Miniprotein binders against p81326. Designs and how they scored, part 31

Target 1, 226 residues: p81326
Amino acid sequence: MLHFGGFIMEINHISKILEKEREEYIRNKVEEYLKQGFSKDDAVNKANQSWRTYIGHRIQDVIYNLLKKFLKDSGLKVTTDKALNNRNLPEELDKVKRLIAINYGEYLFLPDADVIVYKVENNDIKIIAIISVKNSFRERRFETTYWKLKLKESPVTSHIKVFLATPDKDNEISYKCPNGKPKKMRIILEYELDGIYFLKEDFEETEKAKHFGKIVEDIIEISKKL

## First folded at step 12 (miniprotein)

Design Bh9
Fold by OpenDDE base, fold request of step 13:
Structure Bh9 (fold): chain B 226 residues (1-226), chain A 83 residues (1-83)
Amino acid sequence: as target 1 above (226 residues)
Amino acid sequence: SDLEKRAEQLIEFAEYLIRLAEEYLEEGKPKFAIEWLKLAVRFLQMALELARKNNLDELAERIEKLIERAKELIERAEKIKES
């Protein structure tokens, strides 16, 4: 009986710890850009952009490692789209890459996939889920839904679950109708995706919108059906 | 057992967090390293509770050693932060 509550609470700290770097990071970057000859306004803007990139990668890495550890004993493996961007892939990863590729006629492209969960059974690879990890939604708000829709278009990829994991720091998708006003992004993301998992406490829970602490169990359950 | 597996998962993740904290120390960011180490300790404490509840004494001992290591790293990081 892992106090499910304790694990959930500790997951929430991941994002909180990462956010503690923001002030120092911004300050240092602003100073750097000022020294490069940028105006104060430009320096601040560039620093904020740099922060978004930095924090995005950091949270993705932590979540990747979390999922890797917590899915391992279930016979599930994890990789990333970045790991697949290699000319010389091991056979297993080459198969994974091919099994998530989206057809654009003359071209195949990979969906954005911060985490790819798959299993190997009898030398066959089955892709279970793709998890997009987003710290904020300021840019590319519906990119994850685009990839979900594209994956649905092929019988090769239509079974792949697409999840979004986010701390939703700006409360853009935490609630469907805050103050009686529908949040378009929450509604669309929840409708199109297979699930949204929050790395925070304050959100509207639904069948598809859950705390991130449930994602491991959900993925394992999905894997058993495939 | 499922509980043993869960404890091991917590341990492995905590070990990752410790490594992450060490990277922050190498980057000269002891303040943030401490935060990751504290989080690692909390995960290890959860694992320890699981181990104890299941009378997994060897596992409990291993976890306690990891907690001790993490605490030592916190102390070291605090000294670096103050210098």
Scores: ipSAE 0.859, ipTM 0.941, lowest interface PAE 0.6, mean pLDDT 93
Fold by ESMFold2, fold request of step 13:
Structure Bh9 (fold): chain B 226 residues (1-226), chain A 83 residues (1-83)
Amino acid sequence: as target 1 above (226 residues)
Amino acid sequence: SDLEKRAEQLIEFAEYLIRLAEEYLEEGKPKFAIEWLKLAVRFLQMALELARKNNLDELAERIEKLIERAKELIERAEKIKES
């Protein structure tokens, strides 16, 4: 049989490895900003903001490649928000883009969908899930829930599962009641989203809050029902 | 078989991790490359266990060669780090 436990455990090392870059990255960025004439406090703040962007993109790239490799043999395809924003889209990706776009009168916008999973059957495209990758919850804490609610408003997109993937290094959403008091952010995210997948070992596991390594089988099972 | 597919998926992801590590080496960041290479070896070891349990001898030999090459990269990256 397959070693699902081993797979889950090894995946949690992704965020640990990435976090080891933090100190060197910030040190180099602070020095860069100081040479540009920023004050010490401004340089540190800008370096930390730069790190949050950098680490978010790195986590997204690893997640994209993981899902692409492990979902391929189940007839599932994976793309990204960045790929869908290119000017010259293949017909298949153009259809994916149109199937997740949200209407605001004469304007169409893509939801916060860092990674998109879909399948193609008889030239029909079915969107299975979108995954929002969040390294930090300092800003836009509930953006993912907003997009889930917008997708639910239409029968054409209401089936799309919306997942959040996060290392949650600072334990902002790891526990429902960490000091005997409900953590608003965790409670609302878990209630509204279809799942939260943690890229670490230490969090309160529930039916919707799981180890990231479980996402592959969850997506495969969902795809069989669509 | 499904076990062969799972082993191949583990191998393909490990190969991605090795390419990611090589990017770090090209950027002069061997200590981070080593971490990604060690993770790649762990995925290859999982694939090897699947191959051996199912008597997939040719697959197991291919995986063993991949592990050997990844460990050689780790060794070279360690020397770069110390220099």
Scores: ipSAE 0.806, ipTM 0.922, lowest interface PAE 0.7, mean pLDDT 89

Design Th6
Fold by OpenDDE base, fold request of step 13:
Structure Th6 (fold): chain B 226 residues (1-226), chain A 80 residues (1-80)
Amino acid sequence: as target 1 above (226 residues)
Amino acid sequence: SMKKIRITIEVPDEEKAKFIAKIIKDLAKELGLEVEIEVRGNRIEIRIESDDEELLRELVKLIEWLAIMYGAEVEVEIEE
């Protein structure tokens, strides 16, 4: 068994793989649309639009799989909002779902939680962190901050860390004050959230804004304090 | 001396196996490596032969990351 030692989470390999995935995805979609009778130009445009939707879900899935893999040895568990969106849940997931619910008086609603990290100790579940994954900030820019603030209002959920993970390809939140102009979105997200993790190298690093490679260590450290 | 590596990947979603195999082929091609790939259901078998150990290590690393990104299990065997 070649124990390839320290999986330093090299974003470079992930980025390279995602680029090859894009190329293959586009090729397949173009072929599909050509078979449907679209022109070459229309097929390419439709394929690119399809990719923009696909990549958002794909990045979420990648982050889920990375966290699931690298948190396994620490005894931490990972689930998703999709897994919780079922009428018949296993007991463990039903408990997880209840422990992240937000009270609105007569109703309980779940926060937007792309990835949920939790631990099981003595048959008790403790929620550690919620990770929101954003590929772009064109829509619902501050929705994650809303959920963080709502979670803070209850002693049941106030301990839950809320993180944002993003590739931020368009540099919407990578820097606080590029050219002396404050980026409102970066400043507010960093202030309100427990951390921002970038799937890129070119960003302004702070105590709360880190490379995605640090998220595993940070989650493990938080889990030890709970 | 030529080294032979056999890699086996078990993909949770069978429908993605052929897609993943194509990505591996493209990654290998970019490194200048020739690979033999067989897909059987959710199982991908890859055979690589090269005298360049550095390129082999790089490809193995990429395949391991790819497997993690898809929640797949991977086994690497050195044949020679």
Scores: ipSAE 0.829, ipTM 0.939, lowest interface PAE 0.4, mean pLDDT 92
Fold by ESMFold2, fold request of step 13:
Structure Th6 (fold): chain B 226 residues (1-226), chain A 80 residues (1-80)
Amino acid sequence: as target 1 above (226 residues)
Amino acid sequence: SMKKIRITIEVPDEEKAKFIAKIIKDLAKELGLEVEIEVRGNRIEIRIESDDEELLRELVKLIEWLAIMYGAEVEVEIEE
């Protein structure tokens, strides 16, 4: 069990809540599709597909809210790439956006940085870490390592830690050598990223692959060095 | 030995309040606990009573985590 600002974190609580959310979400979507005239079987299939899209965004929201809650007393602030893409950004967030954006010749783009942790110190902004949130590794499995490599190319962004957070329910990256064979995806992600944080209990722990409950202390420790 | 607890949740997104209340009902049902829930705008009021302190503690933990997961403020009060 790991501590989050006085809470003992048990991943089972988050997982249990998300399963109840899934059940209610699917019930609501089935009713919606039935009203549209779909058969029961079609409505269920569509609801399940809708959930697969939704859960990725939902886990990002959960991580955002957890970090915002448990980092606030350490003077650390949290935002998202979605928030940075909004019109009429406050000056503080506009500075965060400029500090993390990557130049591609005549174009300027944000990296895929689901959750961003930063601090404001002496009227300056220092970006501490970004967290990429992935529910599944079926597509774009190495996108996070691309962004780590791009951030390392500039002295302005090279200090930014790049983390991956995942429930990894299908065990796509949970073990380095399942069945005696190296899992390329796990090996490369662990090598290139600054950390992988699992939202489950059953995974192979290493110096970089940890239980998600450790992420708050890790971020606080890093922030003290900047 | 009967304990009574009142929990108040203030949800930033009023649109989600009824959904959150339903999740709390489902969690309580799984634990075999009877709850009274009232939703008024962005506020959810939950009243729980049981003589099983361990189950009460577990449901309160789940509700506190649920609130954190939605960025909601939560107050837990023990009633005499």
Scores: ipSAE 0.798, ipTM 0.932, lowest interface PAE 0.6, mean pLDDT 88
Fold by OpenDDE base, fold request of step 13:
Structure Th6 (fold): chain B 226 residues (1-226), chain A 80 residues (1-80)
Amino acid sequence: as target 1 above (226 residues)
Amino acid sequence: SMKKIRITIEVPDEEKAKFIAKIIKDLAKELGLEVEIEVRGNRIEIRIESDDEELLRELVKLIEWLAIMYGAEVEVEIEE
């Protein structure tokens, strides 16, 4: 149990809350679809499909809010790629945006960065970490590793840690060699990324694969070395 | 002795306030606690009365986590 700001990050409580959110969300959506004239079975199916999309965004928001809360006392700042997708950015965020940009010759593009952690020292911005949040690994399996490799190619961005956070509900990457068969995705993600953080208890823990509760401590430690 | 707790939550997204209030009600119900909840704009006010301090602490903890998960501010006041 990691104590941050007097709170122990309890995945159990988060999971319980998310389950209650699901129940309420499904209920509301079923009622909505019934009012639209769908059958009960169709309404339930549509509600479940809607939930799958909703929960992906919800987990990103949860992780953002958790990191924002628990990193605040350390003086670290948190933003998102969405916040950077503006034409009129405050000076600080404009600098953050520039410091994570990847060079493609005539063009600069941003990596997929659901959460960006940075510090401000003497008016200088240092990017500490990028956290990618994935609920499912069915699509774009190695997108996060691509961005890590691209960031590593530049001396401007090579120091930026890239983490993956996931509940991995379907156990797609929770174990390296279940039943003696290597899980390619887990092995590659763990090899290429700086860390994988699980919002669950049932996974194979390694030096790089950790419980999400450790992410705050790890980020703070990294920040002290920059 | 009966303990009374008042909890106030300020939600950054007003549209989510009613949804959050329903979640709190369901969490309380699961614990066997009765709660009074009022929603005014982005503000949720919760009143809880129980003689079981352990259940009260658990519910408060859940509400605090829920608030963090939504980026909301929470204030807990013990009335009695």
Scores: ipSAE 0.830, ipTM 0.939, lowest interface PAE 0.4, mean pLDDT 92
Fold by OpenDDE base, fold request of step 13:
Structure Th6 (fold): chain B 226 residues (1-226), chain A 80 residues (1-80)
Amino acid sequence: as target 1 above (226 residues)
Amino acid sequence: SMKKIRITIEVPDEEKAKFIAKIIKDLAKELGLEVEIEVRGNRIEIRIESDDEELLRELVKLIEWLAIMYGAEVEVEIEE
């Protein structure tokens, strides 16, 4: 448990809050759908479907806000891919955007980067880490690894750490070999990425697979080497 | 002895202030605490009175985390 700003990052509190958010969100959506003329069962089903979409974005926002808060005192800055998708960027963010771009010959494309951590030193920007946030692994299972490998191919981006943050509610990647059966996705993600950070307590911890509470410390340590 | 705490939250998104206030109310209720909550624009003001310091500390902690999760600023004042 890391103490930042006097707070121990306790996943338990975050989880509890997210559960209350869920309850309130579902209640509001059910009420909305009932007012639209849906049956109670349909309203509940639609609310649950809406929540699945909402929670994905919500977790990204939570992680962004956590990192922004806890990295602030270290002089590290945080942005998002969404912020970089603007045509008119401040000079600093335009530089950040360029420094994470991947070369495809005639084209430059950005990796999936839910959260980007960088520092500014003497007007030079150094990208420290990209955090991909995934709530489920049903789709695009290895997309994050693809981007890591692509970033590694260029001397401009090879130093950028790529982390995955996930609550992994369905235990898709929490354990390497549950019941003696290898979880391909966990093994590959852990092998290819610089780290996996779990927003939960029940997982197999390794050197690369850690509790999300350690991500701030790890990023700060990386930043000192860059 | 009864302790009184005032918490002020400034939410970046005004549209979320009411939602956050409801979450706080639910969190307090789960702990068996009564809270007075006022929402004015993007500002949430919470008053809590309890003789259970442990529950009070837990609620304050939850509210602080909630504020962080929304990128909100939080101020905690102990009145008594």
Scores: ipSAE 0.830, ipTM 0.939, lowest interface PAE 0.4, mean pLDDT 92
Fold by ESMFold2, fold request of step 13:
Structure Th6 (fold): chain B 226 residues (1-226), chain A 80 residues (1-80)
Amino acid sequence: as target 1 above (226 residues)
Amino acid sequence: SMKKIRITIEVPDEEKAKFIAKIIKDLAKELGLEVEIEVRGNRIEIRIESDDEELLRELVKLIEWLAIMYGAEVEVEIEE
């Protein structure tokens, strides 16, 4: 029995809300572009392009807020790479940033880590998981696996779980062998990552490919082992 | 029996309060529920009346999820 029961139903609520947000966002953007002097056709095209950029960031924010809400009673904390790039970084977040950074000799870079889950024990910070959020796989299909492999290269970061969260509306990684042929992107992502979490119902579930609703339970269980 | 519910949402980002209120209005309209919404800075107050308890429950769940999705605090008060 799952303690956060009904999470699959909650995914449907989230999807309905996001569709209403899309409708209102596009309406407002079309009005904004028309006031700027664009034609109706140009305003619509620009609004749709604006939405494509917005929805990617919006899904990241949704995941951040969901995890922050549902992990707080377990003593786990959540931040984002946006927060870590702030010039006025609190000491706690500065430590988080340093604990996920990858060393390239003279340079130190953050992996693509849209959402970061960590815990604080006796002023010590332990990074538990990094969640990469992908709305589309048109370009840079394997970026998340690159960062997982880089984190595995150091004993300081090799324990960090790397998850991918996606609605995958175009079914680019939803099934391992669609039409009888192995889907390279799904096979490699599932092999290399610690988990793939789908923000939809229609996908092939495996030990690593799960409904997004299971991510809270998985993170809590991992945190108990650290 | 007619049920009355008051919901208060405190939105961290005041700039988003009017947008969120519009989404709630659209959600209610789609369900055929009458709703009164007032926005005061970062606070949204929603009053809902209906004799359809299932639709009320659905709208309340949507509003609670919407609040979570924005990191907002939500309080639901049932008026008899």
Scores: ipSAE 0.768, ipTM 0.924, lowest interface PAE 0.7, mean pLDDT 87
Fold by ESMFold2, fold request of step 13:
Structure Th6 (fold): chain B 226 residues (1-226), chain A 80 residues (1-80)
Amino acid sequence: as target 1 above (226 residues)
Amino acid sequence: SMKKIRITIEVPDEEKAKFIAKIIKDLAKELGLEVEIEVRGNRIEIRIESDDEELLRELVKLIEWLAIMYGAEVEVEIEE
């Protein structure tokens, strides 16, 4: 049971920290809006709306920093789709961009990915995995599935694992059959993707649906096969 | 016996150093630990003194995770 206890403690630390960040963020925003002349009720509502936008970007940054930290000792490198869209790329990142781009006839597009894991061997780059970070599934629900299917269409990209990472706070995909009926979104995402990694404790674990803490080991093991 | 710990955090984004320091202060307050925090540019220096080793270890662990979450470097020194 030590492994489970250690994992739960790590998730609890991150969750505890994010809750304190939320409290301080909201406090600062409410103060800012009150000084602008809003009522307390309006300031709180506006602060909460601001937080919803902020937390999406914040979770992506947290996942990037965690993966960068914990994969570096295994010789694995981490970048983002934002970094790949910069105009003047270092040669290494330019190669990553070219290796992941999807051909649509006369056009080339990057898949929508938040985090990209790759390795460098003898001056050659091998892309290992793409991690999509979703905070909610009310919009663009199957976007990640689309990109997995597109990457599978080419021999050049078919080896790339496509993972979804999510806190799934509202339990939109946490269980396969809540209330006894199949949850379409969870079933399809789990079927099509290479893995779903939950940033919370309460969800239905399966071969593909795991605690986020398992993602580092999984990526390392995949990288050894490539 | 009373234990003293000094923690140094080097934050890549200087503009976030004060916010991070506030989070550390809030975490310490929730645990009932008194901390001294100084922010100098991108550097945060934290001094903690307590006779409760379990709470000290918990706060240090939280600070280490916070640093990882911001891509920051952290150094922990136990002083006697």
Scores: ipSAE 0.802, ipTM 0.931, lowest interface PAE 0.6, mean pLDDT 88

